# VH-VL binders against Protein-tyrosine-phosphatase MKP1 (MKP1), part 29

Target 1, 143 residues: Protein-tyrosine-phosphatase MKP1 (MKP1), of Arabidopsis thaliana (Mouse-ear cress) (q9c5s1r149to291)
Amino acid sequence: ECSKVADHIYVGGDAVAKDKSILKNNGITHILNCVGFICPEYFKSDFCYRSLWLQDSPSEDITSILYDVFDYFEDVREQSGRIFVHCCQGVSRSTSLVIAYLMWREGQSFDDAFQYVKSARGIADPNMGFACQLLQCQKRVHA
Below, E stands for the ipSAE of ESMFold2; O stands for the ipSAE of ESMFold2 at other seeds; V2 stands for 0.75 times the mean of E and O plus 0.25 times the DockQ between their complexes.

## First folded at step 17 (VH-VL; framework fv_unasnemab)

Design t5 (from s2 with light chain S31R; at its last look DockQ between E and O 0.94; V2 from the best seeds 0.00; counts 0 for: pae E 2.1 > 2)
Fold by ESMFold2 at other seeds, look of step 17:
Structure t5 (fold): chain C 143 residues (1-143), chain A 121 residues (1-121), chain B 107 residues (1-107)
Amino acid sequence: as target 1 above (143 residues)
Amino acid sequence: EVQLVESGGGLVQPGRSLRLSCTASGFTFSGSWMDWVRQAPGKGLEWVAEIRNSKESYYTYYAESVKGRFTISRDDSKSIVYLQMNSLRTEDTALYYCARLFYNEWYMDVWGKGTTVTVSS
Amino acid sequence: DIQMTQSPSSVSASVGDRVTITCRASQSVSRYLNWYQQKPGKAPKLLIYYASNLQSGVPSRFSGSGSGTDFTLTISSLQPEDFASYFCQQGYSTPLTFGGGTKVEME
């Protein structure tokens, strides 16, 4: 299940990440792999890959990397590309980064951005630590 | 005007080496992906190798027929892409084209005129 | 590897004729299918990308269609400058592969 959240942003889990036909049919050009130690870059020669090494743990710090991730999403948009953002199940890590991006780009509150992502991908459910981090930095990402 | 100009082709014996160069002008070379494609006399086109830009860590990819023998590389300061061809075989005889790849739809929108490599005893 | 099969290998035609060239992939390539024109002694020139998009500067008499495994290039009214060879190329999976070509020549 490959969930379209924005014109250039798609979200999913490992099942989609390893299915070239789903990725190509959605016009994916770039893949952000949030779980580089766990999921390999399945089609390295056919896409542009970037890997992060995030644990799905309340203690994992995601705020320190957010602006680098935002810059990357904007680079893909400027190149008219489409980025597939994934973790293992497309529930917590990948959706948290996309929620943060919408907070930053659209000026949405955490609650509004979360509901927007959840309407596109019903299983979206950031872990409590990620949710708390995004709530705490809400003022800083509204720009 | 966007241009690609290949050079370095010639006649060589099997087992020898040759290095091709492709000089780019008229576009931002450092942001482009670059490919080599060859065409044997009277034959179709065969993709040979690709090198990505710095944002993609200069990753390289090769056709199975040349893997381990050919090396693609680039010098962004000179706007040149290279193809180092080692352990040449008669089957490598072809006109070698340099091309700019557009990766969103994987097409080659700019081609050079090619440089001829002939491998024979 | 994805094999690309073109037909016909050649066609004899006159100026003003409608010419149709087909390309078949050994497995689905979605819409990642591109068409090139090549004149003798010259490099290929991109005509159509992503199955049906006309490259800038290419006359509207050229059109492409298809998806999956079967694709068509059509020249609606052949002009003198269109006598050339035409190649399809899939961009779905590395290695990129080309069809064997179709030579369009004067009767």
Scores: ipSAE 0.658, ipTM 0.884, lowest interface PAE 1.8, mean pLDDT 92
Fold by ESMFold2, look of step 17:
Structure t5 (fold): chain C 143 residues (1-143), chain A 121 residues (1-121), chain B 107 residues (1-107)
Amino acid sequence: as target 1 above (143 residues)
Amino acid sequence: EVQLVESGGGLVQPGRSLRLSCTASGFTFSGSWMDWVRQAPGKGLEWVAEIRNSKESYYTYYAESVKGRFTISRDDSKSIVYLQMNSLRTEDTALYYCARLFYNEWYMDVWGKGTTVTVSS
Amino acid sequence: DIQMTQSPSSVSASVGDRVTITCRASQSVSRYLNWYQQKPGKAPKLLIYYASNLQSGVPSRFSGSGSGTDFTLTISSLQPEDFASYFCQQGYSTPLTFGGGTKVEME
C-alpha cells in the first residue's frame, strides 16, 4: 500500500494518506497531495504539506508544474526528509510525477523510469495523456 | 557557535502583556522551525508554541492553554523569534525557553538559557 | 493529547552504577521518543533522539531502546557529571509532550 520508490520517495493512495501510523512508521516528513480537491490535508500540524489539484484525465497538463515538484522533492532530499506522494489510488497522478522526477534526476527514459516505479508499485499505470506528455518531456529533460 | 538567547522576561500583574525575544546565531535561522517551551518552578516541561519557516508558510501552532492569548512570530532578517503574551495569568509563571526544532524526528537540539516570567498580584 | 509517564520519579545512585529510566506513552508513538538531560539552573540538553540514536558529543554510556509505548534510557556506568534530571518527549503528534522527569541523585 505504501510503496518505497527511493530513499526519500514513497507513493500510495488515500488509504495510506488517512493513516498517520503508516506515515509515521515509514518516517514520512512531507506529503505531496496530488488531489487537493478530493483529499484534505489530514494531519496538517504533524507533517509538511503541499497540495496540487490534478485530474486523472488525458487532457490534464502536468508538464507546467514539473519543475516546481522537482524542486520540492530536492528540498526534501537535501534535508534528509521522506516525502509521501499520493492521489486517490496511487496509480496514475502520483506515479506520473515520480516517474517524471526519476527521468529528470537519474536521466532515465520514460520506459526505464516507469518500469522502476512499477517494480516498486505494481499497480502504477499513468493514463495515456500523462504517458504521452512524459515521452515528449523526455527530449527536454535529458538535454 | 550555535546559540539562542532569550530576553524580555520580568514581573507583571495578571491581565498584563509581555513580549519575549529569542536571538539566534551560528546557524541558518531562516531554514529552521522555532519553538517555545516553558518550565514552571519545580515542575516539568510544557510545549507552548511553534513557528515554521517560510517554505512552510510561517504556520504557527499553540498549546491549548495559551491559544488566543499568545502569538509567536519571527523576523528572519534579524534572526529573532518573538512570543507576544497577552492576558497573562498566574499559571503562566515559568522559565521560558526558545528551542530549535528538527522536524524529521521532532526533537529540540538547541535550547537557550531561558527568560523568567513571573505573573503575580 | 499523548500522556508520557516516567518512572521512577527519583533514584539515588553511586558512581559506577547502572541506571535505568523508563517512559510509557498513553498511545503508540512509534519511534518518535527523545531523551533530554537537565542540570540545575541549566537548559535541557538532547541525549537520544528517535528512540535509540545518540546525539553527537553524548558519551556512549548513554543508550535508548523501545518503540510503540514503552521506552528505556540506560546509563551503563554512572559518572559524577550524570547526576541530573532526565526527561522523555514524544514527537509523534502535536502537542509535543514531556514526561514528568527522573532525578538521578548522589547517594
Scores: ipSAE 0.619, ipTM 0.877, lowest interface PAE 2.1, mean pLDDT 92
ESMFold2 (binder alone), look of step 17: mean pLDDT 94; pTM 0.951

Design t6 (from s2 with heavy chain F102W; at its last look DockQ between E and O 0.92; V2 from the best seeds 0.00; counts 0 for: pae O 2.2 > 2)
Fold by ESMFold2 at other seeds, look of step 17:
Structure t6 (fold): chain C 143 residues (1-143), chain A 121 residues (1-121), chain B 107 residues (1-107)
Amino acid sequence: as target 1 above (143 residues)
Amino acid sequence: EVQLVESGGGLVQPGRSLRLSCTASGFTFSGSWMDWVRQAPGKGLEWVAEIRNSKESYYTYYAESVKGRFTISRDDSKSIVYLQMNSLRTEDTALYYCARLWYNEWYMDVWGKGTTVTVSS
Amino acid sequence: DIQMTQSPSSVSASVGDRVTITCRASQSVSSYLNWYQQKPGKAPKLLIYYASNLQSGVPSRFSGSGSGTDFTLTISSLQPEDFASYFCQQGYSTPLTFGGGTKVEME
């Protein structure tokens, strides 16, 4: 269930997040926990953690944190690290952040970034609110 | 020139305290994780303590043998890492090294020459 | 804690010999295994990181191999400057732990 989406980006759910051997065997160095209130930092001494507190709700505002997330992904890439991005199931919250990053970093449309992530992780399915937010900010994140 | 220089070692009696310092130069100290490793005379290496950078909230970790007695800290403005050693025991006698840790693969690529701590009556 | 066991504890060898040192972990450390050289009175020097990557400035006669629990450091043709102690270290799990060392001595 650990899906490689880019050279430095892996996506999954809580089942992978709590399995140290899967994380280490994939060379994971950093973990972005999208659901910090729900899932703990399982191996705090062995990885670099960043936690966010996102609900899987159409009313949850993800655009306010995007540049902080992009900066974190770029820091990991520049250090030749590998980041594991997760929520509970690895379906909506974590995939939405990765889709946004691809839109920003590679200049992809929302549709192209979503299909790219979907091809690597077939269960990827951002909620309608996240999809709407990413479509609305598409002009701004393209740089 | 990347360099680590330890100081503050000496001869002390059991139960006393000692503070080690490690001065860094030639690299971006504030972005690095820093570790202490010790080596008893004629013995192998033992990891002692680690302090992360500010991005990682300066989180600290200790070997069980020193936990509760030793405290690692850092001053990024002066590029110094410290090891406060309290309640010293004879088994703490060692050459103490300061090292820079690369956390992607968890190796120490820069070491100081060490400072000697001798705990005896 | 992950225990690291090195074998042998010492080796008597001559210049030109092939020297092999092994390191065994008490549980899998994946490829998070590093090797250091230490000469008498000197600080350790990194040789190999992540099981098989040669550190910059280290001669190509040094090589590392293995994954999981069993690892090997090889010196293909021993040189006079290679008489030293060698330590493995796992980086898989905190606390970081070192092997007991292998002393390579002149016959």
Scores: ipSAE 0.584, ipTM 0.857, lowest interface PAE 2.2, mean pLDDT 91
Fold by ESMFold2, look of step 17:
Structure t6 (fold): chain C 143 residues (1-143), chain A 121 residues (1-121), chain B 107 residues (1-107)
Amino acid sequence: as target 1 above (143 residues)
Amino acid sequence: EVQLVESGGGLVQPGRSLRLSCTASGFTFSGSWMDWVRQAPGKGLEWVAEIRNSKESYYTYYAESVKGRFTISRDDSKSIVYLQMNSLRTEDTALYYCARLWYNEWYMDVWGKGTTVTVSS
Amino acid sequence: DIQMTQSPSSVSASVGDRVTITCRASQSVSSYLNWYQQKPGKAPKLLIYYASNLQSGVPSRFSGSGSGTDFTLTISSLQPEDFASYFCQQGYSTPLTFGGGTKVEME
């Protein structure tokens, strides 16, 4: 399923990532592939790709890449594009990045951003390490 | 005021090379994707090549008919797109257009008037 | 490659006529279909993008419709400046491909 989370942000798994019809029908212009070691860039000449190499592990550090991801999401928004953010299942890695973005851009708490993403994509479930990292980012900003 | 101006066309023998230039003005060139499209006499339009902007790592793409022979490049400081055409063939004879591509819906909203390339022995 | 078939190849019409030009894709292109106008010796000009969106500065007598494989460009009331060639272009998949063109000429 290709889940619309924001005007410019869509989330899903590999099944959508490899289906050009679904991507084109949703007006996708950019693809952020969170799992470059597993999923290839299926349609390189037809979209703008960025790949990340994230494990779905509580020990994986996502905070070090967040501002690069935010800059990319903002670039897409500013040019009226639509970005499809995916991992394998669209559950933890991709949703965690989108949650972090909503926290940063909208000033939302982790809980509010997570609920918003989960209302758009019911299977959204950041692993405990990602959730902890995003909560720590929130507390540092609101110290 | 948005303008694309092609130059560098001419008459050339098969097997020879030619470089086309396209000078852009009136818009932020460095943020744009740029394409070449050609039109043979009495025939339709054929997409030839594309170069993306720096945010997209200047990736280039080519029509199969020109792969390995043509190279698209750009100089953002001069707002110029180039098409280096090597190993030219008679079937490359065409009017060559430079165009700005809007990649959200993949349309060309700005076109030059073209430059003519004639490949004849 | 997606083949674009345009019909008719030419239309003979008078000022005030309704003119319809069709474009058929060899496979679905969703709504990624654009229309251009070209006069001899002049640059092509974008008219319609994404099947039905009118480009800024294009008169409202031009309209586009369709999705999937079958698309139309309609000129509701032909004006003297509309005698030109028209061509469609799909943006769904590279290589980008164009229809063969339709020449609209004075009767």
Scores: ipSAE 0.653, ipTM 0.874, lowest interface PAE 1.9, mean pLDDT 92
ESMFold2 (binder alone), look of step 17: mean pLDDT 94; pTM 0.950

## First folded at step 18 (VH-VL; framework fv_unasnemab)

Design x1 (from t1 with heavy chain S57D; at its last look DockQ between E and O 0.96; V2 from the best seeds 0.72)
Fold by ESMFold2 at other seeds, look of step 18:
Structure x1 (fold): chain C 143 residues (1-143), chain A 121 residues (1-121), chain B 107 residues (1-107)
Amino acid sequence: as target 1 above (143 residues)
Amino acid sequence: EVQLVESGGGLVQPGRSLRLSCTASGFTFSGSWMDWVRQAPGKGLEWVAEIRNKKEDYYTYYAESVKGRFTISRDDSKSIVYLQMNSLRTEDTALYYCARLFYNEWYMDVWGKGTTVTVSS
Amino acid sequence: DIQMTQSPSSVSASVGDRVTITCRASQSVSSYLNWYQQKPGKAPKLLIYYASNLQSGVPSRFSGSGSGTDFTLTISSLQPEDFASYFCQQGYSTPLTFGGGTKVEME
């Protein structure tokens, strides 16, 4: 499923990432591939790609890349683009980055941002390590 | 005020080479994707090549009819796009346009006036 | 590759006429369909992008509609400066492809 979370942000898994018609029907211009070692850039000539190499593990450090991800989301928004953020299932890695972005951009608490993303994508479920990291970094991302 | 100006066209024998240039002005060239499109006399438009901006690692893409023979490149400091055309064939005879591509909806909002390439024995 | 078929290939019309040009794609292009105007000896000029959005500076008598495979460009009341060739272009998939064009001529 391709879940719309914000005007410029869509979230999903590999099944959507490899389906050009779903991506184009949703007006996707940019793709953030959180799992570059697992999923290739399926339609490189038809979209703008960025790849990250995140594991769905509580020990994976996502805080070190957050500001690069925020910059990318803002670049897409300023160009009136639409970004599709994905991992394998669209449950933990991709949703965690979007939750962090909402915390940063909208000034929301982790809990509020998580509930907002979950209302748009019911299977959203950051792993415990990602949730802990975002709670610990809440003050930093709100600045 | 925004404009693209092509140059470098001419008459050339089959098998020879030409290099086309496209000079941009009035916009931020380094942030733009640039395409070449050609139009044979009395015929429709054919997409030829594309070069992306620095954020997209300057990736290049080509129509199958020109792949291996043509090379698109750019110099952001001079605001110029080039098309190196090797092993020219009579079928390459056309008016060559440089265009700025807007990739959100994949349209060309700025076109040059074109430069004519004639490949003839 | 996605083939774009335009009809008619030409139309004779008078100032004030309503002119409709159609474009059919060989497969769905969603709304990624753009329209250009080209006068003899001149470069193409963008009129409509993403099926129905009017480019800045283009008169409101031009409109576009459609999605999927079937698209139309309409000129509600033809003006003298509208005698030109018109063509569609899909932006759904590379290579980008163009329709064969429709020449709008004075009757």
Scores: ipSAE 0.608, ipTM 0.865, lowest interface PAE 2.0, mean pLDDT 92
Fold by ESMFold2, look of step 18:
Structure x1 (fold): chain C 143 residues (1-143), chain A 121 residues (1-121), chain B 107 residues (1-107)
Amino acid sequence: as target 1 above (143 residues)
Amino acid sequence: EVQLVESGGGLVQPGRSLRLSCTASGFTFSGSWMDWVRQAPGKGLEWVAEIRNKKEDYYTYYAESVKGRFTISRDDSKSIVYLQMNSLRTEDTALYYCARLFYNEWYMDVWGKGTTVTVSS
Amino acid sequence: DIQMTQSPSSVSASVGDRVTITCRASQSVSSYLNWYQQKPGKAPKLLIYYASNLQSGVPSRFSGSGSGTDFTLTISSLQPEDFASYFCQQGYSTPLTFGGGTKVEME
């Protein structure tokens, strides 16, 4: 269930986040834990962690953190690292952040970035609030 | 030109303390992770401690054999890594190396010459 | 902790010989295995990282191979400056651990 979405970006759920061998075999160097309230940093001494506290709720505001997340993804890319982005199931929160990044980094529309992520990870399904927020911010996130 | 220079070693009695220093030059010290590795006389290498950079909140990690007795720290403005060694034991006798860690593949690409610590009554 | 076992503990060889050193991990370390050379009275020097990548400035007669638990360092044609001790080190899991070393000495 560890899905490669870009050269430096991998997505999955808690089951992969708990499995050091899957993470190491994929060359993961950094972990973005979208659900720090729920999931701990399982292997803190073996990876670089950053944790966020996102609810999978239409009312959760993800737009306020997007540029901090983009900077982190770019830091990992510039260091030739690989980041594993996860939530509980790897469906909504983690995939929404990656979709937003592709919109920003590649200049894609929400629809194109979503289909790209979904082709790499078929269960990708941002909640309606996240989808709406990303549609509304297309002009702002283009690089 | 990339260099690590350790200092502060010496002869001390068991139970005493000693502070080692490692001065770095020729690279961006503040972005690097730094480790201490020791080598007892005639023996192999033992990893001792590690300190991460500021982006990683200066997290520190220790070998079980030194946990609670040794403290690694750094001063980025001076490009120095320290190893504070308390409650020294005879088994801590070794040549102590400072090393730069590259964390993508977890290897040490730059080593100092080491500083000798002898713990004997 | 992951134990690293090197074999042989020493080898006697002549200039021009092919020398092979092995390293076995107590559990899989993927490709997170590094090789160091240490001459008497000197600090270790990185030779190979991530199982097979040659560090800059290291002669091409050195090569590394392996994955998982079994790894090999090879010196294709031993030179006088290659008489030294060699250590493997796993980078898969903290604490980082080293093999016991292999001393390559003159016959």
Scores: ipSAE 0.660, ipTM 0.883, lowest interface PAE 1.8, mean pLDDT 92
ESMFold2 (binder alone), look of step 18: mean pLDDT 94; pTM 0.952

Design x2 (from t1 with heavy chain S57Y; at its last look DockQ between E and O 0.96; V2 from the best seeds 0.74)
Fold by ESMFold2 at other seeds, look of step 19:
Structure x2 (fold): chain C 143 residues (1-143), chain A 121 residues (1-121), chain B 107 residues (1-107)
Amino acid sequence: as target 1 above (143 residues)
Amino acid sequence: EVQLVESGGGLVQPGRSLRLSCTASGFTFSGSWMDWVRQAPGKGLEWVAEIRNKKEYYYTYYAESVKGRFTISRDDSKSIVYLQMNSLRTEDTALYYCARLFYNEWYMDVWGKGTTVTVSS
Amino acid sequence: DIQMTQSPSSVSASVGDRVTITCRASQSVSSYLNWYQQKPGKAPKLLIYYASNLQSGVPSRFSGSGSGTDFTLTISSLQPEDFASYFCQQGYSTPLTFGGGTKVEME
């Protein structure tokens, strides 16, 4: 399923990432592939791609890349684009980045941003390491 | 004042090369994607090539009919996009337009006047 | 590649007439369908983008509709400056492809 979380942000897994019709029907212009080791850029000539190489591991450090990701989400929003953020299942890695963005952009706590993302995508479930990292960051990432 | 001006067209024999230029003015060229589209005499429009901006790593894409023979490139400091046309064939005879592509909906909102390429013996 | 078929190839009309031009895609292009006007000796001019959005500066007598495979450009009341050729273009998939054109000419 391609889950709309914000006007410019959509989240999903590999099944959506490889379905051009779903992506185009949702007006997707940009794709953030969180799992460059696993998923290729399926439609490189038809979208703008950026890949990250994140493990779904509690030891994976996502905080070091957050402001680069925020800059990219803001670039897409300023260009009136729509970004599809995905990992394999759209559960942990992609949703964690979107939760962090909402914490930063909307001034939400981790719990509020997580609830918001989960209401749009019920299977959202950051691994414990990502959740802990975002909880530690919530005082720092609030704008 | 937004303008695209093509140049470099002419008469050339099959197998030869030609380089087209498109000079942009009145907009932020470095942020734009640029395409070449051609129109054979009395015929419709055919997309030829595209070059993306720096944020998109200057990726290039080509119509199958020109792959391996044509090369699109750009110089952001001069606001120019180029089309290097090698191994020209008679079927490449056309009026060549450059255009600015808006990639959100994949339309061309600014077109140049075109430059004519004639490939014949 | 996605092939675009326009009809009619030509239409004869008078000032004040409603003119309808159709464009059919060989597969769904969602709403990624754009319309251009080309006058003799001139470059194409964008009229409609994303099936139905009117480009800035284009008269409101032009409108577009459709989704998927079947699209329509309508000129509600033809003006003398509207005698031209009209082309559709799909933006769903590279390579971008154009319809063969429809010439709107004076009856």
Scores: ipSAE 0.698, ipTM 0.887, lowest interface PAE 1.6, mean pLDDT 92
Fold by ESMFold2, look of step 18:
Structure x2 (fold): chain C 143 residues (1-143), chain A 121 residues (1-121), chain B 107 residues (1-107)
Amino acid sequence: as target 1 above (143 residues)
Amino acid sequence: EVQLVESGGGLVQPGRSLRLSCTASGFTFSGSWMDWVRQAPGKGLEWVAEIRNKKEYYYTYYAESVKGRFTISRDDSKSIVYLQMNSLRTEDTALYYCARLFYNEWYMDVWGKGTTVTVSS
Amino acid sequence: DIQMTQSPSSVSASVGDRVTITCRASQSVSSYLNWYQQKPGKAPKLLIYYASNLQSGVPSRFSGSGSGTDFTLTISSLQPEDFASYFCQQGYSTPLTFGGGTKVEME
């Protein structure tokens, strides 16, 4: 359930977020909690946490936070860290942020980034609003 | 040369307070996490406290034996980490080390030589 | 809290000897185990991090191995400057905890 999608990026749900052994065995240093209203920071003293408060709703605007998230992923990579990105199920919110990052960092189309994430985590399924937002952002992100 | 130099140790009576300082040089102090570790005479090493950097909101963590009595803090402009020790007890008697923590693998790659705190009546 | 047990507490050895120090954790620490050397009146010095990685500037006669609960520091051929105390430390969970130390002394 802890899916490696890049050298420094892992994705999963709350079940993994609660399990220090899985996190430590994967060398996780940082945790991005997409659902701060629902999931607490389970191991505050053992990891570096950042929380976001995203709803899994087509009307939730993720584009406003994308570059802050990209900066954070890059900061983790530059420090040779590993970040675990999670929501409740690791299906929509967390995977959408990782898809966006791959579009930006690797220059991939939405479809290519989505298929890459889905090959690493088969249940990845951004909601329709997130997918539309990322498709609309594709031209700007690829600049 | 990367160095940590502790100061402020001494002899104090139980119930009194003491502030230790650790001055850092030769590295980017503001980006580092800093820990205090102590060693009682003839005993092993005991982790005491940790303060994270600004990106980690300067979060602080304490060993249960000192929680509520000790406060770790830092001044990034002066490259100093402090340990304020209140309500001192005889069991706090130890050589106190300052260390730089690398959090990816949780090791301490730079240590000071320590400063001695003796709590005795 | 994770208890770290070092064995032996002291070792008497001669220059050229192979010296082995063990460290046992009360529960798995994965590979989050570090080794330090300390001489009296001197700062502790990191030797090995993350079970087996040799710190820069540390002689290749030092090596670390193990994972989970059982770890070993080995000095393949003891040199005069290696007479010191050695400590393991787990980095898996706070509070960080140390072994009781092993003093390596001349026979």
Scores: ipSAE 0.704, ipTM 0.887, lowest interface PAE 1.5, mean pLDDT 92
ESMFold2 (binder alone), look of step 18: mean pLDDT 94; pTM 0.952
ESMFold2 at other seeds, look of step 18: ipSAE 0.650; ipTM 0.880
ESMFold2, look of step 19: ipSAE 0.635; ipTM 0.875
ESMFold2 (binder alone), look of step 19: mean pLDDT 94; pTM 0.951

